# Ledger of designs, part 241: VHH binders against q9xw16

Target 1, 132 residues: q9xw16
Amino acid sequence: MSGWNAYIDTMTAAAPSIKRCAIVGAADGSVWARTEADNVFKASEEELKTFVALFNDVTQVPAKGADIEGVHYVVPRTEESLIFGKKENTGFFAVKTKSAVLIAVYEGPNEVAAQVRKAVESMQTYLNNAGY
Key: E = the ipSAE of ESMFold2; O = the ipSAE of OpenDDE; V2 = 0.75 times the mean of E and O plus 0.25 times the DockQ between their complexes.

## First folded at step 22 (VHH)

Design la1 (framework vhh_7pa5_2; at its last look DockQ between E and O 0.97; V2 from the best seeds 0.89)
Fold by OpenDDE, look of step 22:
Structure la1 (fold): chain B 132 residues (1-132), chain A 119 residues (1-119)
Amino acid sequence: as target 1 above (132 residues)
Amino acid sequence: QVQLVESGGGMVQPGGSLRLSCAASGFTFSDYWMYWVRRAPGKGPEWVSTIRGSGERTYYADSVKGRFTISRDNAKNTLYLQMNSLKPEDTALYYCAAEEHDVGWPDYWGQGTQVTVSS
């Protein structure tokens, strides 16, 4: 495993409701690490390229929503480095670091979603401090 | 306990206007992101609009952008939705909702107010 896989493991351990997650390049959506096997993160490179570009203007995302792994999510609001979406009992958190985008897809109520956000933002902070 | 009570719904013709209100109680209203969400017959919930606690940030679904305006009066603990240029496809039960967990989706919901747009 690459060093980035360890960060995937850290996030999934911190938030068990994460079903799939990935770390991708903020510039081009290239996959640096992702959950695999039974929990394989399935977004294509083309999709991820489009997704990470959303961070160029997050204020426009709520109107249109966001697509991950071929699933359309509603995005009722955004923050400067955070895009989070909802679909039924599922959702995602995506945070941008200096050079990466962390994406976590989860299942569960808002209580467990809060744990997912915390896990992803903790990793965001760590990576930013590390220069990534 | 948290209570949200919608009002202002009704029947209007296409092109008409309605103003929905939501009376909030049981929590510090000004600290919460508030939402309007609607549910049309046979469809799932559709997010309509979101407003920050202080009111300086608002978001709209593409389907209502330019026609609907979300606002709030924190002194009155009231959320509003001004709906202009209404269309038949806007027909739905409209819910006022409040976000507790800061996860981009509400936790508390009102009973809803019916909006019907028909000729």
Scores: ipSAE 0.906, ipTM 0.951, lowest interface PAE 0.5, mean pLDDT 96
Fold by ESMFold2, look of step 22:
Formats: structure tokens, sequence, C-alpha cells
Structure la1 (fold): chain B 132 residues (1-132), chain A 119 residues (1-119)
């Protein structure tokens, strides 16, 4: 798992509007890698445990939204392996793979958010194909 | 040119009902996730409800679930919000909105229709 930080770098390079991101275990929210230094992804493991459990039934998420890094996001809809939320001009995309959840927090208009979605889903596909 | 025009707002007493309509033009209506979002006096936008282009998937904010029903008539390019058991806290400007970029938030917005719930 020593190379997980490279996947963080790959996502941020693919979509520079990603402000912070992480790869966490799908079963328990344990942090495998995250952005560090001035852009540290600050969610606690307890918060992440609660967050990844939302993937047990994504259709229930819109009613109450979701919290990441102590920030509450509205989640107007979800997709099979995707939870995405909005707060003002910021938002997040979270996708589930076999073993992990990829989380990216971004800032910008919907056109920028679309680039973030593409980057996160490309990594989702890559990790799934690699068995993760 | 995308247009979203809301109607059906007005004044109503607590416990009453209203039905909002939104006439859509300038895009293939049935391809779009549609939204109702409201803005109460002095507050920011609050998401209310979302409906899939085909109409079979709907979501509601917890504050309106069981009282409001989103629906659409794709043959008439019209979005609806049936609002029952209205409360004073439902007082707001209600916006019809449409999503284009598949990012879970609308891109196109109407001008809104005012709903006022008071004794």
Amino acid sequence: as target 1 above (132 residues)
Amino acid sequence: QVQLVESGGGMVQPGGSLRLSCAASGFTFSDYWMYWVRRAPGKGPEWVSTIRGSGERTYYADSVKGRFTISRDNAKNTLYLQMNSLKPEDTALYYCAAEEHDVGWPDYWGQGTQVTVSS
C-alpha cells in the first residue's frame, strides 16, 4: 500500500481543481492515502467510517445529505457506486471500488466539477480492474 | 435557448396545498434530471426534490418528505411539485432547475415562483 500516494497524485494531476482527496477502505473508512501538507484531507477515521457506510444503500443518502471534513453537503441524487454532494461553490465526489472509496473535494462551477467526476471515475475503473 | 418558467405560487394558510408547475423549453426535457430548490427570506438555497428524466426515480429532502411530491409530464415538457400540509417554514421562492453536466447539481434555473404560508 506504499504506492497509494501515487494514486492521489494521479487524481490531482488529472483534475487540478481537486482541493483535497483521499483513498479510504470501503469496509471501515481507514485512510490508505490522502492529500497532505497545506491541503491535508482532514476527515477523522470515525467520520469516514460513517461516510463509507452510506454506500450500503446510496438511495437513502439524499434525505439527510452527507458530512465530510465536518462540512455538511446536500446530496440531491446518487448513482449505484457514486455519492456526490454540493455546498455553495464547493462539492465532493465519492466513488466505491471493490475495496476502497475514492473521495475528492473540489471548488468551481459545474463544468469544473464534471472534470473532477471524470478523473475520479477513471481511477475507480483502474482500481477495480486491478482488483481493488 | 433554455427557458424554465415556474407558476402556481401564491398565498395559502398553514395546512393548505399548492401545486407548482414549471414549463420547460429549449432542450430535450426527458433527458434531464430536474430539481426544485427553494430560497426562504434571508436564507441561501435549499434543495427540495429531484426527479430523473424518465420520472421513475425521485428524491426528497427530509424536511418535505411525505408532504411534497415531484412529478413530470414529458409529453408536455412540464415539471410539477405538489405541496401538501404546508407550514410557515415552507415560505420561500421556489425555483425549477435542470442538470446538464451530470454532477448532481443544476445548471439551468428559472426565475422562481413565490409561495407564502401564513395565517
Scores: ipSAE 0.820, ipTM 0.911, lowest interface PAE 0.6, mean pLDDT 93
ESMFold2 (binder alone), look of step 22: mean pLDDT 86; pTM 0.867

Design la10 (framework vhh_7pa5_2; at its last look DockQ between E and O 0.95; V2 from the best seeds 0.88)
Fold by OpenDDE, look of step 22:
Structure la10 (fold): chain B 132 residues (1-132), chain A 119 residues (1-119)
Amino acid sequence: as target 1 above (132 residues)
Amino acid sequence: QVQLVESGGGMVQPGGSLRLSCAASGFTFSEYWMYWVRRAPGKGPEWVSTISGSGERTYYADSVKGRFTISRDNAKNTLYLQMNSLKPEDTALYYCAAEEHDVGWPDYWGQGTQVTVSS
């Protein structure tokens, strides 16, 4: 198991409602780690390249939404390093670090989603402090 | 308990205008992100607009951008939606909604106010 895989495990353990999760390069969307087996994160690198580019101007994302794994999510608001979307009983949190984007796709109500955000932002803080 | 009551809906012709209001109570209004969300017949909910607690940050769906304006008066615990250049496709039940869990989606919803745009 790579070091980045360990971070995937940490996030999924912290928030069991995470269905799929990935760590990708902020510059190019290259996959560094992702959930596998029964919970494979299925976004292509081409899609991820487009996705990570959204962080260049997050203020424009709400108007258009965001696509992950071929699914379109509404994005009612953004933060400087945070894009989060919603679709029915599912959603995603994506946070940007110095060099990476962490993406977590989850299922459940807002109470559960709050735990996902906490897990992802905790990892964001950790990686930023570590220089990543 | 949280209560949201929409008003101002009605029937207008294409190109017309409406101003929706939402009276909020049972929570500290100024600390909550507020939303307008609409539901057209036979369709799922569609996000329309979001505004921060202070009102300094606003977001709009592409379908309403340039035509709709979200605002709030925290002294009156009231949320507004100014709707200009209305189109038939804007016909929907419009909900005022409040976000509790800071997850980018509301937790509390009003009963909705009907907006019908028709010739």
Scores: ipSAE 0.907, ipTM 0.952, lowest interface PAE 0.5, mean pLDDT 96
Fold by ESMFold2, look of step 22:
Structure la10 (fold): chain B 132 residues (1-132), chain A 119 residues (1-119)
Amino acid sequence: as target 1 above (132 residues)
Amino acid sequence: QVQLVESGGGMVQPGGSLRLSCAASGFTFSEYWMYWVRRAPGKGPEWVSTISGSGERTYYADSVKGRFTISRDNAKNTLYLQMNSLKPEDTALYYCAAEEHDVGWPDYWGQGTQVTVSS
C-alpha cells in the first residue's frame, strides 16, 4: 500500500489531461511520488531543488521563467502559492502546500489547462487540511 | 464579442521610443489580466509583459525589464506599452491580449501592431 502514490492517482483521475505529475518536498525537492512507466516524470534532483526554491518569492519568477524536466517555460504571472508556466501548447501548474509542492505537466488549450489547475488546487487544499 | 485593437506601431531607429495602445471592448476591462505578447519573424509568440486588472501588479520578461512599461487606463478601456531604448531584437508584431481562464496565458488576441527597429 503506497501512501503518496494514491494522491498521484487522484490528481490524474480528476484531470486526465495531466501528462506527468509529481509530489515533491517543499524544503528540498525530494520526490515523494510521481507518475511512472510510459509517463515518467523525469526532473532531476538538482532541478527540483532549484524549482521548489522559487516559492521563496514567487514575484521574482516571471523575469526569467522556470525549468522543469529540462524544458524552459515562460511564467507571465504568479500567485501566492502557485507558479504556472507555458511553452507553446504545453505547460505546468505547481502549487505549494505546507510541506510539499504538487507539479502537473499538461498539453492542450487553455480550457484543458483550467481543468489541470482545478485538480492541483483541490489536492493542495486537501493536503493542507490534512497537515501536509 | 471581445475586441482588442492595437495601434502605435511603426519604424524607429535603435535607441528610439514608441508607445503602443490597445482599445478593448466587449468585456469588463478592469476585471481582466492583460498582456503584451510579440512575434518576431519566423518565431513563435514571446511573452513581453502582464498587468493585473487594477494595474497594481506588473511583470516583465527579463529582456525588456527596465526599458518597457505596461500600463492601463480603466476609464478609457485602454492598455498601453511604453517602449524605450528600442533594439533591433525588439522588431516584432506586438499583440494585445486578455486572459479569461485564469491559467496565466491569454485567451483573446488583437490583430497586432508592427514595430520595426532598424537603422
Scores: ipSAE 0.816, ipTM 0.909, lowest interface PAE 0.6, mean pLDDT 93
ESMFold2 (binder alone), look of step 22: mean pLDDT 88; pTM 0.887

Design la11 (framework vhh_7pa5_2; at its last look DockQ between E and O 0.94; V2 from the best seeds 0.89)
Fold by ESMFold2, look of step 22:
Structure la11 (fold): chain B 132 residues (1-132), chain A 119 residues (1-119)
Amino acid sequence: as target 1 above (132 residues)
Amino acid sequence: QVQLVESGGGMVQPGGSLRLSCAASGFTFSDYWMYWVRRAPGKGPEWVSTISGSGERTYYADSVKGRFTISRDNAKNTLYLQMNSLKPEDTALYYCAAEDHDVGWPDYWGQGTQVTVSS
């Protein structure tokens, strides 16, 4: 389904600091779309299954953090549909929609991270309103 | 303009307790997620604990859970960290910090207060 790749393009255009991103199924972590070529999103299926399950209770995530692409991130807090993590000058935002989880990995200071959050939440809202 | 001033650090023996305070000014304290973050000798920053603006949500790193308690008094614009059962690995410079960009990591930092746990 090539149509999902357009959403990848929309997010990366809205926040150019996104280095890699993906749209994965909320139930099983299956990859619906991702950045490819020289910026391939490289999380394994096993890692993604574990990751999306964190949304079953986001309040338990801060104690141990989260892993994406083999990288461990600290997660100092969460919100109901948002898990976000930090490692040095890199981080990720992950938001859950009805059917999917949107994941964006970025580098930069908090001002850059704020633009990434805005981009992924705008897409979250769009997909939720569309029934996804 | 934003100011965060930590106090209450010191030297204690293993098993001891300390209470850290952080006086905040220059912003509406109750609107901000607040953090304790520490830096041990030779290491980078390590997140310790987070508390929501109202104090209703608290989170702890596994390494301190059950031993440390974060709290805040919004009437006094003060953040606290009660540290019990202290271990040598808790030795660090402890920073009070505040989040401004809603990105799950602090923007404003105090100067830190030293906690040293040694026999």
Scores: ipSAE 0.825, ipTM 0.913, lowest interface PAE 0.6, mean pLDDT 94
Fold by OpenDDE, look of step 22:
Structure la11 (fold): chain B 132 residues (1-132), chain A 119 residues (1-119)
Amino acid sequence: as target 1 above (132 residues)
Amino acid sequence: QVQLVESGGGMVQPGGSLRLSCAASGFTFSDYWMYWVRRAPGKGPEWVSTISGSGERTYYADSVKGRFTISRDNAKNTLYLQMNSLKPEDTALYYCAAEDHDVGWPDYWGQGTQVTVSS
């Protein structure tokens, strides 16, 4: 298991409502790690390149929303290093570190979404402190 | 308990204006992100606008940007939506909503107020 795969496992263990998860390069959207097997994160690197570029100006994201794995999510608000979207009973949290973007797609109500946010932000803090 | 009551809806001609209000009670209004969300006939909920607790941060859907303005008066526990240059496609039931879990989506919803734009 690669070091990045371990971080995927940590996030998914912390928030069981995460259906798919990925760690990608903040500069180019290259996939460093992702959920696999029955829960394969399916976004292409081309799509991810577009996605990570959203962090260049998060204030513009709410107007247009965000696409992950071919699914369009509404984004009612953003934070400087956080993009989070919603679609029906699903959503995503994406956080930016110094060199990476962590993406977690989840299913469930806001109560479980809160656990997902906590999981990805905890990982964000950890990676930032580690220099990543 | 949390209560949200919308008002100000009605029927207007295209190009007209309406101002929606939402009276909030049962929670510390100023601590909550507030939303307007609308639902047109036969369609799912559509996010319209979001405003931070202090009112300093606002966000708009592309479909309403430049035409709608969200605001709040925390002293009056009231949320507002000024709607200008209304279009037929703005016809919907408009909901006031409050976010509690800090997940970018509301938890509490009002009963809605009907807005109809028709010539």
Scores: ipSAE 0.908, ipTM 0.953, lowest interface PAE 0.5, mean pLDDT 96
ESMFold2 (binder alone), look of step 22: mean pLDDT 88; pTM 0.886

Design la12 (framework vhh_7pa5_2; at its last look DockQ between E and O 0.96; V2 from the best seeds 0.89)
Fold by ESMFold2, look of step 22:
Structure la12 (fold): chain B 132 residues (1-132), chain A 119 residues (1-119)
Amino acid sequence: as target 1 above (132 residues)
Amino acid sequence: QVQLVESGGGMVQPGGSLRLSCAASGFTFSDYWMYWVRRAPGKGPEWVSTISGSGERTYYADSVKGRFTISRDNAKNTLYLQMNSLKPEDTALYYCAAEGHDVGWPDYWGQGTQVTVSS
């Protein structure tokens, strides 16, 4: 856990438009690392437990959308290991690894969102290859 | 240039039906996720439905589930929305839209077609 902050730094360096992000346990939503200080990722443990359970069947997510940090996002489609949502000029990308869910909240147009997607999916691949 | 042109809007009584069409040009239609998004007077955009390029995957907002059906005809480069059991709250400008950046939200928008549900 003490070393997990390096992965937060890697993602935020790769996509500077990430406003906040976290790595949480896929089974229970427990926080392994998150952005802190002026960029605190503020989702509650209850919210994160509900959120990671969405990966049990991503095809059910579009009907209701998703909540992160008390914000409701529309989710018009999903992919097998990816849930992504929109609210106005903000959004999130969440990807599942073997043991974790990576969550990044960003602001910006779709070209910016594409950079965020690449950053979180690169980390997803790295962690999966490392056994996480 | 990408062009999306909606049609089929109009006035209908509650309980009625309409079918919207969207003629697409300027891109390989079958490669793109397509969307219907609506905007009621004084409101922001509300996502309605999404369909994959092949048409095999579809998604609906809860507010329209069971009443609306999205479909596409890739041979005719046309997207459709069949709207049944229409309600006054379905009154809106309906936009056809296409996803260009693989981020789960559209980049290209038509001008919209008006649907008005009123007695």
Scores: ipSAE 0.816, ipTM 0.911, lowest interface PAE 0.6, mean pLDDT 93
Fold by OpenDDE, look of step 22:
Structure la12 (fold): chain B 132 residues (1-132), chain A 119 residues (1-119)
Amino acid sequence: as target 1 above (132 residues)
Amino acid sequence: QVQLVESGGGMVQPGGSLRLSCAASGFTFSDYWMYWVRRAPGKGPEWVSTISGSGERTYYADSVKGRFTISRDNAKNTLYLQMNSLKPEDTALYYCAAEGHDVGWPDYWGQGTQVTVSS
């Protein structure tokens, strides 16, 4: 297990409603770690390259939404380093660190979504402090 | 308890205008992101617009951008949606909604107000 895999485990443990999760390079969308086995994060690197580029101007994301794993999510608002989307009873949180983008796809109501955001942003803070 | 009551809906011809209002009560209105979401017949909910608590930040779906304007009066606990250049595809039940969990989606919904755009 790589060091990045440990961070995947930390996020999924903190928020059980996370179905799939990935840590990718902010520059190119390369996958550093992701959930596997029955919960494989399925986004291609080409898709992820497009996704991470959304952080270049997050203010434009709400108009068009965002795609992850071939699924289109509505994005009603964004923060400077946060893109979060919704589709029915599912959604995602994506946060940008100094060098990475953390993506968590979850299922459940807003109560559990709040737990997912907390987990992802906690990891964001940790990685930023660590220089990543 | 949280209450949201929409008004201002109606029937208009294509190219017409409507202004929706939403009266909010039971919570500190200015602390909440507010939404307009619509549901057309046979379709799922479609996000229309979002506005921050202070009103300084607004977001629009591509389908309504340039035509719709979201605003709020926190002193009156009221949310607004100015709809110009209306199209038949804008026909829907329009919901006022409030975000309570800070997760980028509403928690509380009104009963909706019907908007019909037809020749």
Scores: ipSAE 0.905, ipTM 0.951, lowest interface PAE 0.5, mean pLDDT 96
ESMFold2 (binder alone), look of step 22: mean pLDDT 88; pTM 0.889

Design la13 (framework vhh_7pa5_2; at its last look DockQ between E and O 0.96; V2 from the best seeds 0.89)
Fold by OpenDDE, look of step 22:
Structure la13 (fold): chain B 132 residues (1-132), chain A 119 residues (1-119)
Amino acid sequence: as target 1 above (132 residues)
Amino acid sequence: QVQLVESGGGMVQPGGSLRLSCAASGFTFSDYWMYWVRRAPGKGPEWVSTISGSGERTYYADSVKGRFTISRDNAKNTLYLQMNSLKPEDTALYYCAAEQHDVGWPDYWGQGTQVTVSS
């Protein structure tokens, strides 16, 4: 395995509760890789452009929430390079690297969500160390 | 075991104020992000506010920003919500909640305290 798709596979393998995920350009929201087939990540590039711009000031995100794939998520808090949202039994984790944003949409309770966060943050660390 | 007990709810007129309290026990209170979440009749849970363990970081939903203030006293294991300029749409059961898994959502919930804003 090679390329950005390999990183998608790594995250989904590490956290089976991930339903869809994507790696996009931090500057413009361009899609570098995403889950496909039965688990297609469906966010448009226009939506993703708006989403990645949230990282310019994460402190403002909680007040308004965040939209992914046409779904609105509440965002009760943020970190400098982390936006995570919740909707019923679903949620997302989005982490920013030097050049990318990793987005994982998941389903399940908080115990399961914890595995998703670990997976995306591990990938974040790896990519940052690799210069991406 | 974790226990959260809300108090301070009641009925007030529009423009009025209330101060909610939440007594926490059964866990190291200062280590937990705490939340206020409310549920209005016929609606799902609505996040209201979040505060970090130390109290240095606070977040508010747009609907309450500028009117509500979340705070905590870790020495007393108590969470607070000062609610000013209350509106009828603030009518709800207000829950105190604690986050354990660092996933941006609470794990433990109190029984709730009723807040009714009506003329």
Scores: ipSAE 0.906, ipTM 0.952, lowest interface PAE 0.5, mean pLDDT 96
Fold by ESMFold2, look of step 22:
Structure la13 (fold): chain B 132 residues (1-132), chain A 119 residues (1-119)
Amino acid sequence: as target 1 above (132 residues)
Amino acid sequence: QVQLVESGGGMVQPGGSLRLSCAASGFTFSDYWMYWVRRAPGKGPEWVSTISGSGERTYYADSVKGRFTISRDNAKNTLYLQMNSLKPEDTALYYCAAEQHDVGWPDYWGQGTQVTVSS
């Protein structure tokens, strides 16, 4: 109840346009928490391991993009601790903390995406301050 | 009243070069990430290249890396795309675009300039 699932609830409440999200280990992509039930975050173990490794050098990501839940996203640019991608009217934001990667998949226009970015980065700051 | 106006498109043989320009107005040009995105007939949009507001950071799709160069002149409010070693698969309508919301995708689009590469 006080575990990692509370952080999932906090992010989805802050940005209702988030359709699915997860907190995964930065070293190996292991799932610490994710949205469940009717909106299960469905990325395979191998996909998540590949995905979190992109943070080893975010400048290499735009050339080929990124895959999450079997969906390919274009990634036109990155920031030091942020990989974000676009596929038609959907997208994702992924941020790295000391120990974790937070992933949020959303649907909506750029104004909505901005709310998702704010929610994910707020949680990034919180987890970093807590040592994660 | 953001406006983006592309120019410099045309017809060229394989192996040729073109330089696209995009005149920007209605915003502080140097504050914005800028994009080139292309659309071939019957296909969806394909991201080509991105440049930061200062011009210090650039990114390219793998399909154009080494052949295309994005640049900007912030004193002239102009974005450029130098296109070398053109191939038939580069045939498309090329759009200049600007990012407003810091979400890694553009909000404002020009009308496009046609590039046709054929024998």
Scores: ipSAE 0.823, ipTM 0.915, lowest interface PAE 0.6, mean pLDDT 93
ESMFold2 (binder alone), look of step 22: mean pLDDT 89; pTM 0.894

Design la14 (framework vhh_7pa5_2; at its last look DockQ between E and O 0.77; V2 from the best seeds 0.00; counts 0 for: pae E 2.2 > 2)
Fold by OpenDDE, look of step 22:
Structure la14 (fold): chain B 132 residues (1-132), chain A 119 residues (1-119)
Amino acid sequence: as target 1 above (132 residues)
Amino acid sequence: QVQLVESGGGMVQPGGSLRLSCAASGFTFSDYWMYWVRRAPGKGPEWVSTISGSGERTYYADSVKGRFTISRDNAKNTLYLQMNSLKPEDTALYYCAAEEKDVGWPDYWGQGTQVTVSS
């Protein structure tokens, strides 16, 4: 198991409501790791390049929303290193580390969304402390 | 228990203005992100605006930005939405909503107040 794949497994284990998950380069959206098999994270690197650029000014994201895997999400608010979106019974959390963006797409109510946020932010903290 | 009661809706002509209010009770109002969300006939819920507990941070959907202003009075446990330059496409049931679980979406909803923009 690659190091980055292990982090994917850690997040998905911590929050079972995560349907798809990816770790990408913060600079260019390159995919470092992602869920595979039955739960393949399908965003293209071109799309991800656009997505990670949203972190350059998160204050502008709520007005326009965010797209992941061809799906448009509403983004009612943001934090400096956090973009989170909602669509019906689905949503995503995206957190930025020193060098990466972690993206988790989930399905379920706010209760399970809270678990997803905790999982990705825990990983964010861990990676930041590790210098990534 | 959490209670949210909207008021101020009505019928106005295009270009008109309305001010919605939401009376909140049953929770510490100032600790909660508050939302306005609307639902037009035959459409799903559409996020309109968000405001932080202190009121220092506000966000707007592109469709209402520059026309709508969200505000709050924590001393009165009241949320407001000033709607100017109203358009027919703003016609909807407008909900006041409160976020508890810090997930970027509300947990509690009011019954809604109807806004109709028509010539």
Scores: ipSAE 0.901, ipTM 0.950, lowest interface PAE 0.5, mean pLDDT 96
Fold by ESMFold2, look of step 22:
Structure la14 (fold): chain B 132 residues (1-132), chain A 119 residues (1-119)
Amino acid sequence: as target 1 above (132 residues)
Amino acid sequence: QVQLVESGGGMVQPGGSLRLSCAASGFTFSDYWMYWVRRAPGKGPEWVSTISGSGERTYYADSVKGRFTISRDNAKNTLYLQMNSLKPEDTALYYCAAEEKDVGWPDYWGQGTQVTVSS
């Protein structure tokens, strides 16, 4: 509960438009921490396993997009450790660290999206520097 | 004052080709990821293709892969979409859009150019 939950709190505080987020294992999608209570992150075990495997070759992702919480997102481009997607006024940013994938689901326009990206990438850098 | 102006749309028969252009001004063109997005009658926006600022990375939706080619000429501040083997399903208003480098989704949109593919 404690420790990893603090990182969830840090990301949601940095970008209030984040509706739900999670830290999951990069190898298997196991949930290390997630938003709870009013904003529970509800992706299934099978969905998360499939999702983290997308990082095995991010260049293949845009052709077919990605699914999170049963929602299909268009992925218009990727970067080595970054996948992001859009569906109408909602979207996600996901970044890979050494051991984990950070996923943030948000609502709002591009100004909000930039804030969400900064929040997850700042945490990515922190966790990578810490060996995770 | 950012402007994106699409051109090259028109009416074409199935199997035909069109080349769309997007003239960009008011920003440093090479700093921007560029996009083509289309909106078919009665449908929401559909992402078509993306190209990096340098032009070395391109991405396509499965529905257009192998038929459409995105390119850019940074010396002319122009984005292109070569559309070959056009199908009636490609009928849509095609938008040029720009995302400032490393910011996220597109910040700027053009007015669109109409492509109509009919027998």
Scores: ipSAE 0.436, ipTM 0.740, lowest interface PAE 2.2, mean pLDDT 90
ESMFold2 (binder alone), look of step 22: mean pLDDT 88; pTM 0.886

